# VHH binders against Jacalin-related lectin 10 (JAL10), part 9

Target 1, 292 residues: Jacalin-related lectin 10 (JAL10), of Arabidopsis thaliana (Mouse-ear cress) (q8gwi7)
Amino acid sequence: QKLDAIGGKGGKQWDDGADHDNVAKVYIRGGLEGIQYIKFDYVKDGKTIDASIHGVSGSGFTQTFEIDYQNSEYIVSVDGYYDKSGTMQALEFKTNLKTSEVIGYPKGTTKFSLGGVNGKMVIGFHGSAGKVLNSIGAYLTTAPPTKSQLVGGLTGGEPWDDGSNYDGVKKISVTYISTLIRSINVDYEKDGQVVTRYHGMKNGDTEEFVIDYPNEYLISVEGTYNILPDDNVLVIRSLIFKTSKGRISPTYGFVSGTKFVLESQGNAIVGFYGRDGGAFDAIGVYFSPIPS
Key: E = the ipSAE of ESMFold2; O = the ipSAE of OpenDDE; V2 = 0.75 times the mean of E and O plus 0.25 times the DockQ between their complexes.

## First folded at step 1 (VHH)

Design h7 (framework vhh_vobarilizumab_d1)
Fold by ESMFold2-Fast, scan of step 1:
Structure h7 (fold): chain B 292 residues (1-292), chain A 121 residues (1-121)
Amino acid sequence: as target 1 above (292 residues)
Amino acid sequence: EVQLVESGGGLVQPGGSLRLSCAASGFTFSDYYMAWYRQAPGKGRELVAGISSGGSTSYADSVKGRFTISRDNAKNTLYLQMNSLRPEDTAVYYCARHYDYVWGSYRFDYWGQGTLVTVSS
């Protein structure tokens, strides 16, 4: 999707295109007359691509904003500030993980936003420039799945990872005892077929939480983790699941210790990873944008 | 020296109620997960209800909505309020101090002597 450039009609048109996987780094040179130039380093097939400077090199100070693309950081939106002449005076970049400083001088300007569309990321820019940046627009694409933090015990059990290459979750079966979670069994959908993945010990009480995928999405995993007595090892004690239709599961296991919530606004859970042994030691999820 | 002493069992008619108590001593009661188990004649012991140090509760499906587990940390006492009793609730009820297992079933480091509950038809 191409977002039209916003700002003035001065300068010469430039276009970095949309044939990129991500943005690696932003370079901006600001001055009192406006943003003097902008430059982006892009990522394609795991390699950084140098792009042209847009604007003119002056005597001003160059500021940079780095995106940790190797750890699934991406630009979600850009806020711009232009004056009455249509000169870009300031820019602010927002990623899925952080917000940049406002780069430039936003006082007395008109504010606009590019992007901020649920499930989309910025992969390219276009606009117009001469002695200053006059306008800026963006190219959006579908954001990739993101990996949550791992919660629970990081040293017990053995690691496992189902990955993020599933279309959705159809069912979770939880095996638990009165004090902790023993295992999960997840039914994923991939290309119209059910793929089942089992992690943990089968001994315990088992209950199922069914999701009406694709009419309903799993969006949240909430729970608790605490130390096993005498072992000084953290394990998952309880789990609760929530869906995009507002359904909340029963509490599985037993609420004890530190609370966690694995949830991301506008995203569905499409995969699980973690650690297990005789107990379920740790859990994490993969998020993918819910289709608009 | 850890001790758990159950009381409150007896004979009751179907639909009746009983309150079991477990007096704990020899440890910091408030720090431990506590549970009630039962054993019917000729059957193995099964978990009835559990309660964490923080007061969160869990119940077997067969007793959920009828039984209530609670604790009084100031008195070092665990309780089981049993309502709407049925003949199949007839068992010896045991108080247990609980630890978790990594491989296998529950680990309990101490049990009480038990208290008999008989629900006559």
Scores: ipSAE 0.000, ipTM 0.121, lowest interface PAE 14.4, mean pLDDT 84

Design h8 (framework vhh_7b18_3; at its last look DockQ between E and O 0.08; V2 from the best seeds 0.00; counts 0 for: pae E 8.8 > 2, grease 24.4 > 24.2, placed apart)
Fold by ESMFold2, look of step 2:
Structure h8 (fold): chain B 292 residues (1-292), chain A 120 residues (1-120)
Amino acid sequence: as target 1 above (292 residues)
Amino acid sequence: QVQLVETGGGLVQPGGSLRLSCAASGFTFSSYWMGWARQVPGKGLEWVSYIYSGGSTEYQDSVKGRFTISRDNAKSTVYLQMNSLKPEDTAVYYCAREGYSSSWYGFDYWGQGTQVTVSS
């Protein structure tokens, strides 16, 4: 969870803690002598929390780096650059969506990286600072579930959303007739209990795909979507499921139209969302990091 | 305002035939999927057949080859031709309309039902 601070040994220890949901904004003031101070705005329960300034002001300009936390952006790693005296000279922040500019003057320094662990995000910082920033460390946590794009008929039917608050998927049951997916039934595990969610119509033939959770994870949903021949509605036409053990389900339904693949390296599927009406119109998933 | 009225039920011997009709009103019939469902005594409600707005059809396995669904958009009528009837086909048969923009509840309007009894 806590990564040790790296850099110089001087300065006063500081610790913003780990009791945050995300980082909202980074403020860095650089100067001729190195990084003069750093400050973080954190997020807790939807509210921004200003932490203390670490370091002191001097000659230079404050640069900022905003994290779009409301749209699932978070810091995954920080590169640091410190000199022979132990002064932090430059920093570079990487998120799941973008990389900041290198802030400061990295020439003639030692580079290090904090974080960069698949499925982890930074939720807090600590370090040491006096007249300059001397060292920086981080707190990591499991990144929140990520919502995939929605595929299929984006305007037909009514939206539904199981959410992402499940431990994993234990079973998927697909109900279909001839060339039409009618519904899915998903058995989730939550705190040792099975929670079943059902989406679509119950008319048809049902086949099951059982996942040996927690020894096996659902990692991929793929298939096709197309317009139904007679009705001018865009719907999911076929589905295939894949697991962490390399198992692949039968193809359910009828392969027709545009292919889609919903998967994310290092992640399991822990929730579904979509649209349904007279048919099974659209599907999307939530990804969560597979525990190490 | 939406109304579905079934006719054509009755008593028939095993191996016999019946033709059910469903007169629809109060909506643009040609734009909707139509279907038949049945309530079998002692069992739940089950679908029998669908006909899409363009005329393509679907059947449950137990009636394939024996039942034929059709529609006449000019008369706003859906039909179910039931041949080679068996005692297990005994049920109340419902005409129903399926909506695309509604929830996943399936059929949004139902007829009153017509009794079909297959017995010696």
Scores: ipSAE 0.011, ipTM 0.374, lowest interface PAE 8.8, mean pLDDT 86
Fold by ESMFold2-Fast, scan of step 1:
Structure h8 (fold): chain B 292 residues (1-292), chain A 120 residues (1-120)
Amino acid sequence: as target 1 above (292 residues)
Amino acid sequence: QVQLVETGGGLVQPGGSLRLSCAASGFTFSSYWMGWARQVPGKGLEWVSYIYSGGSTEYQDSVKGRFTISRDNAKSTVYLQMNSLKPEDTAVYYCAREGYSSSWYGFDYWGQGTQVTVSS
């Protein structure tokens, strides 16, 4: 998606395009008369690409803003500040992990935002520049899913991972006995089709928790884990699910030991991973932003 | 065939005590985990206590320090000693057989229940 440039109509147009996987680094030189130049280093196929400088070198300090793209950091939005003459006076960058300093002089300007769309990240920029930066716009693409911590018994059983390449969760079937969780069976949706993934042992009571995807999203997995006496294994003892519509499932299993909550504000659960054997040893989730 | 028969329920005053018994038959009792669950009228089932085949025990937080589960493998019986009973303990109490390791019986077995009423 191409977001139109905001600011003044002066300068010559520039366009770094959208053929990038991420942004690696931002270079900005501000001055009293406006942002003098801007430059971006992009990432493509695991390599950094140096882009052209937009604007001109002038007096002032070059400030840099690094994106830790190797650890899944990405630009979410950019706030800009332009004056009545249509000159960009300041910029501020926000990632999923941090916010930059305000670069430049924002006093007496009009503020605007580029991006900040749930589920999207910035992968490119365009605009206009001459002696100063006049306007800036952005290219957006779908942001990658985020992986939660793994909770429960971290060394028992065998690992499994459904991944995060699903559109949403339609149903979770939980098999449990009175003391612990035995298995989960998850119905995911991918490109209009149901994909079913089963993990654990089938012996026990089975109950279904149906989600009205895409009108409703699974947003939270809550539960407990504890050591089983005599067996001396650490396992998931109970599970509770919550949705974006405020619906809460029954408690499955037996509440015992350490409580956990896997939840991320503004995000839906789109995948599961964990460990299982004779019991369900550990659980984790993948989060994707809920569409705005 | 698996059978579980609960006895020992009744009416008690708050602060009183009751002892529930569950007589099991039709399986190798000593090899199975045994537990007690309760159902308050208008509510779902709530697990109360569990005893593992080796004799270790677990309790729901609401009954810790008041209830004691025990088993007698020679008699194929599990017990629930209930002390310091509260009105909130009023429920039908069920004995159940569970297994962590696979059992060829293939599902949970429940008794018919015994009523416990705590009222002043």
Scores: ipSAE 0.027, ipTM 0.471, lowest interface PAE 6.4, mean pLDDT 87
Fold by OpenDDE, look of step 2:
Structure h8 (fold): chain B 292 residues (1-292), chain A 120 residues (1-120)
Amino acid sequence: as target 1 above (292 residues)
Amino acid sequence: QVQLVETGGGLVQPGGSLRLSCAASGFTFSSYWMGWARQVPGKGLEWVSYIYSGGSTEYQDSVKGRFTISRDNAKSTVYLQMNSLKPEDTAVYYCAREGYSSSWYGFDYWGQGTQVTVSS
């Protein structure tokens, strides 16, 4: 899918094409007069491809935005500002995992958003440029399931990974004790069948959080992680789940330490991975676009 | 036999303070983690604070900065200093001992509880 370039009408056309698997890095040279140039490193067949700069290298400053494509990060959208002269003034990149700083000077008279299509990722760019960047467009493709960061105790316990080959989450059973999360059991939907995966210790109180799949999707996992004193292990201490219908689970466990949120706009959680041992050490998720 | 006895509860105005005590007996107090939990009638048990055998402390977000847990091993007593009390702190407060068995930790003994009421 090709999205039309947004911005001014000046400059010469440039087109990096859509024959990429991802974007690895963005280079932007900004100045007071506008964005001087933009450049991308793309990913194809697991390797980075160096593309040409679009614009000119002036006396401005260069900022970079790195996309962790190896960990399933991809650009979802680009926000920007351009002025009446058709000069791009600032850009902000949003991935499924993070948002860049505003690169440049957001003093443009027109704000725009490029991309942001549910279930899509950016795999290429096109636009126009001369002495400055004038316009920017994008090529989109269907986004694959993406893997979140792992949060919590990253070295303790044993790793586990349910993968992302599920249609949705139907139920989460959380086992917890007074101090921490002990385990999660996840009922997945796969091809009309329920697949249950068990992770962690079974000792403790168990509560269920049911999601009305396919009418409702799990979209967020929040919680806290903290070290257990005396044991000196970092573990998940509390969990909260949120759905596409705005339902929020009870707080499971003991709220303590560092808060985390695993969420990706427009996506549902379709799988879990993590680490567990004597406690539930770490948690991560797989995101997939919510079906329309 | 393990025994935990809470004291110090009562009625206090919002913004007031209370200090709960839990006298422990029947076990090597210094070797165990201790904690406080609270329960509102009709609601589930909510853990409030822990103090580990090494002296480290933990608190629920709702009480951070207001409550302080401490212990006196010589007296086999755990304390909960509650400052800046709010009406939502009203509950029965329980003292508990944190034990462990094989692969899990858990509070295995509880006191009878002490009522804390915060009301104007």
Scores: ipSAE 0.025, ipTM 0.390, lowest interface PAE 5.6, mean pLDDT 91
ESMFold2 (binder alone), look of step 2: mean pLDDT 84; pTM 0.848

## First folded at step 2 (VHH; from c3 with K31S A33W; framework vhh_7b18_3)

Design c3w (at its last look DockQ between E and O 0.56; V2 from the best seeds 0.00; counts 0 for: pae E 6.6 > 2)
Fold by ESMFold2, look of step 2:
Structure c3w (fold): chain B 292 residues (1-292), chain A 120 residues (1-120)
Amino acid sequence: as target 1 above (292 residues)
Amino acid sequence: QVQLVETGGGLVQPGGSLRLSCAASGFTFSSYWMGWARQVPGKGLEWVSYIYSGGSTEYQDSVKGRFTISRDNAKSTVYLQMNSLKPEDTAVYYCATGRYYSGWTPHDYWGQGTQVTVSS
């Protein structure tokens, strides 16, 4: 997805393209005269690609902003500040992990945000520049899925992992007895087909929580974990699911012990992993950006 | 056949107390967890409290400090002492039991319920 350049008119158009996996580093020279130039290093197939300088190369201090691309950091948005003369006066870069300093002087300018599209990351830039940077645009792609922490009993039961290669969750069925979650059954959508994964014991009372995918997304799993005293095992004791439409499931099981929340702003749950045995020991999720 | 019989319900004013009893038969009482659930008007069935075979207890947050579950294995009876009662505690209260692992039950066993009404 190509976002049109925002900022002032003027300068010469430049375009780093979209044939990149990530951004590695940003180089900016800003001052009282505005952003004098910008340069991006990109990542392609595990190696960095030095792009061209956009603007005027000269004396002064160049500030840099590193993206830890090897540990799944990526740029989600850029705030820009341009003045009435068409000069970009300041920029601020935001990643999924951190925010840069504001580079330059934003006073008396028009602010805009580039990107910040739920679930997208920046893989390229374009814009216009002459004596200064005039405008900046971006190329977006879907951010990769991320794996939550595993919560619950980390040593009991056997591990399982559905992975993250699903479009979304259509239904969750929870089987439980009064104090013990026995299993979950997850109906995923993949390429227009339902793919079902079942984890745990089948005996107990089963309740369903249906999600109107793709008009509605699963966004949160909450619950509790605690020791079952008669068996001395740490297990998931309760589960609650929440959707993008503000729907909340019943509480399955019994609220007891340590609370957990698995959710990520702007993301849907697209996969589950965990541990199960005689009980449902542990749960974790995969997050993927919600389409806009 | 498992049988659970609740007694001790009734009408009580806010701030009052009631003691529910559940007489159990048809199983080895001392080796089973026991619990109380309630059907609150306008809400679904909710679990209130458990007492495990070893005597440890659990309570839902809304009743902690007010309700006490206990068991007498010699009499095969579980109790729920309900103090500082509120109108929100008005419900039909059910006794229940089951097993976690060895001798696992396919579902909980339930009593017939006893009405508790908290009204001024």
Scores: ipSAE 0.046, ipTM 0.491, lowest interface PAE 6.6, mean pLDDT 86
Fold by OpenDDE, look of step 2:
Structure c3w (fold): chain B 292 residues (1-292), chain A 120 residues (1-120)
Amino acid sequence: as target 1 above (292 residues)
Amino acid sequence: QVQLVETGGGLVQPGGSLRLSCAASGFTFSSYWMGWARQVPGKGLEWVSYIYSGGSTEYQDSVKGRFTISRDNAKSTVYLQMNSLKPEDTAVYYCATGRYYSGWTPHDYWGQGTQVTVSS
C-alpha cells in the first residue's frame, strides 16, 4: 500500500521503493530552515541496505532513530510539521514499541500524520527534496506478529516457543490439577491444516476450549502466577481464555498470586511461548492483527 | 485406595465456629497436599484452602483471617477451623488431596462432602 506524500510540492521526487522487509535506521539532518535531508537504512532478507540521502547536507545537526527490527520492531507512523512554504520542519517516528524525539522545529507549522493504520508497518518511503525535505510518503505492508511479555517463572524450567507462523488457534487443551497448570496443548490453523503443539506434562485432567476459527479468534489469556510453596518455584497457577465473540473459558487451576492479562486491542493470539519445568512455569503469546 | 471422610459439618449461627475434619487413608499422607473446597447447589466449585506437604498454607481471599487449615500427619487428618462464619459460607465442604509439581502423576481425590449451614 502506497500512502501519498505529505508536505510541500517543491523539490525533486525520490522513491526508495517498497521492496523491503523493514526499516532499520532513520537519519535526519535538521536545521533552522527545515529538515535538510532524510536517509533510511532498510532491511531485506535479514540484511541492512544503505539507501541514499534525500536532500542536502548542510550546517545542521544529525539525529538518528534506530529500529530493533530483529525483535519485531517496526515503524507504525510518522508525524511531522511543515511550514507555509512547503518545507518539512520536524518529524517524529512511532514504532510499535517506542516513539522518537521530535526532530526539528515544530512551532508555527502545519501538523500531519503519515501511517497509523492498524495492522500495518512501514517498509519504505518516498517524497520530494531539494535543498530541504519537502514531502514524505510511505509504503505499508501487513505487520508481523508481535511478541508479548513472558509472565510467570522467568528462569525456571526449559523454554519453548511455537512461534507465530500460524493463522490462528483452533483449540486449547489444558491439563491441570487443583493447584496449578500442568500443560497446554494448542491446535493451530496453518494453511488449512491443523498443527498441534504440546507443552508440559501430559498427565492429569484435561479440558478443551474450542475456538471457531476463522469465525472466532483467541484474543486474551489471563491468569495468575505464584510460588508453589513446597518447591519454591514460581509457576502459572490459573488460566482463563477469551475469544473475539466474548466467550470466556472456565478458570483452569487455582487462582493464586499475581494476576496477569495478555491482550492486545485489535489483535488475535496466533502463537504461544513459555517455560516448562514439569509444571507450566511461564506463558507468553504472539499477537497478530485480526483480519477485517 | 484413596479414601477421604469429612466430619464436623452442621448448622451454626452467624458469627459461630465449626471445625471440619478429614480422615485420609490409602496413600502416603505426608507427601500429599490437602485441601478444602466448597460448593453451593447450582454454583461452581470454589477452592477454599490448601495445606501443602511441607506445611505451607493458602487461602482464598474471602476466608482469610477467619479460616485456618492444619494437618496432623500422625493421624492422617486435615482440619479446617472456621471462625466468624457468615451466611455466604453455607455450602457443602469437600476434602481433597493430590500431588502437584514434583515429577509425580497428579491426581485429585475427593471426599463425600459435609454440609455447613450458617443461618440465624
Scores: ipSAE 0.240, ipTM 0.694, lowest interface PAE 1.7, mean pLDDT 91
ESMFold2 (binder alone), look of step 2: mean pLDDT 81; pTM 0.827

## First folded at step 4 (VHH; framework vhh_7b18_3)

Design p1 (from f5 with L101S S103Y)
Fold by ESMFold2-Fast, scan of step 4:
Structure p1 (fold): chain B 292 residues (1-292), chain A 120 residues (1-120)
Amino acid sequence: as target 1 above (292 residues)
Amino acid sequence: QVQLVETGGGLVQPGGSLRLSCAASGFTFDDYAMGWARQVPGKGLEWVSYIYSGGSTEYQDSVKGRFTISRDNAKSTVYLQMNSLKPEDTAVYYCARGEYSWYGYYMDVWGQGTQVTVSS
């Protein structure tokens, strides 16, 4: 999707296009007369692409804003500030993980926003420029799922990762014993097909938590982790699941130790990753925006 | 035959105390972990506390600081001292024996339960 450029009518049009997977780095030179130039480094097939400078070099310092694209950071939105003449005076970039400082001089300007659409990311820019940046627009595409932090015992067991290429979660089967979680078995949906992934030990009592996907989404995994006194290893001790319809699962396992919550406002869980061995050592999730 | 017998339940007012006892017979008590679980009418089983064969103890969050589990190996008895009791502690309390298996304990023998009621 192409978002129209906002700002003044001055300058010559420029367009970096939308044939990119992400943005890697932003370069801006701001001055008292306005933003003097802007440049983006893009990502395509895991490598950075050089793009043209838009505007002219002048006196002052080049400010940069880096996107950690290798760890799934992406630009969500850009706030712009233009003066009465339509000259761009300042820009601020927001990613899924952080917000840049305001680059330039925003006082006495009109503010606008590009992007900020749930489930979308910025992959390209266009606009107009001459001696200063006059307008800026953006290209949006569907954002990739976001990876949560890993919680629990970060060094025990063996790592596993189901990835994030599923449409949703239909069922979670938890195997547990009175003191801890042993395993999780997840039924995902992908293009109308059920894909089952099993992680952990089979020994224990198994309970199922069924989700009415696509009318209901898994949105939260809550639990505890603690050391096991006899083995002196850090493992997941309990799990609770919550859905978009306010349903809460039974508590599986034993509520003991450090509490965690893996949840992201407006997002559903679409994948799991973690570590397991004789117990479930660690857990993490992938979030994707709930369709609306 | 392996047997666990709970005693010490009863009616108590909020803020009060009770001590539960579980007398074990028919097995080598010292070799096993012991635990207490509770069941509120209409709800599932909730684990409360464990005491492992090595003497380590664990408590679920809602009882930590209020309940104390202990054992007397010479008497083959496990205890649960319950202080600062709350209405939500009202449940049937079960004693259980745990056998070590991969990373922890699986509870394989259960007592008949003892009723604890906390009301004013």
Scores: ipSAE 0.365, ipTM 0.752, lowest interface PAE 3.3, mean pLDDT 89

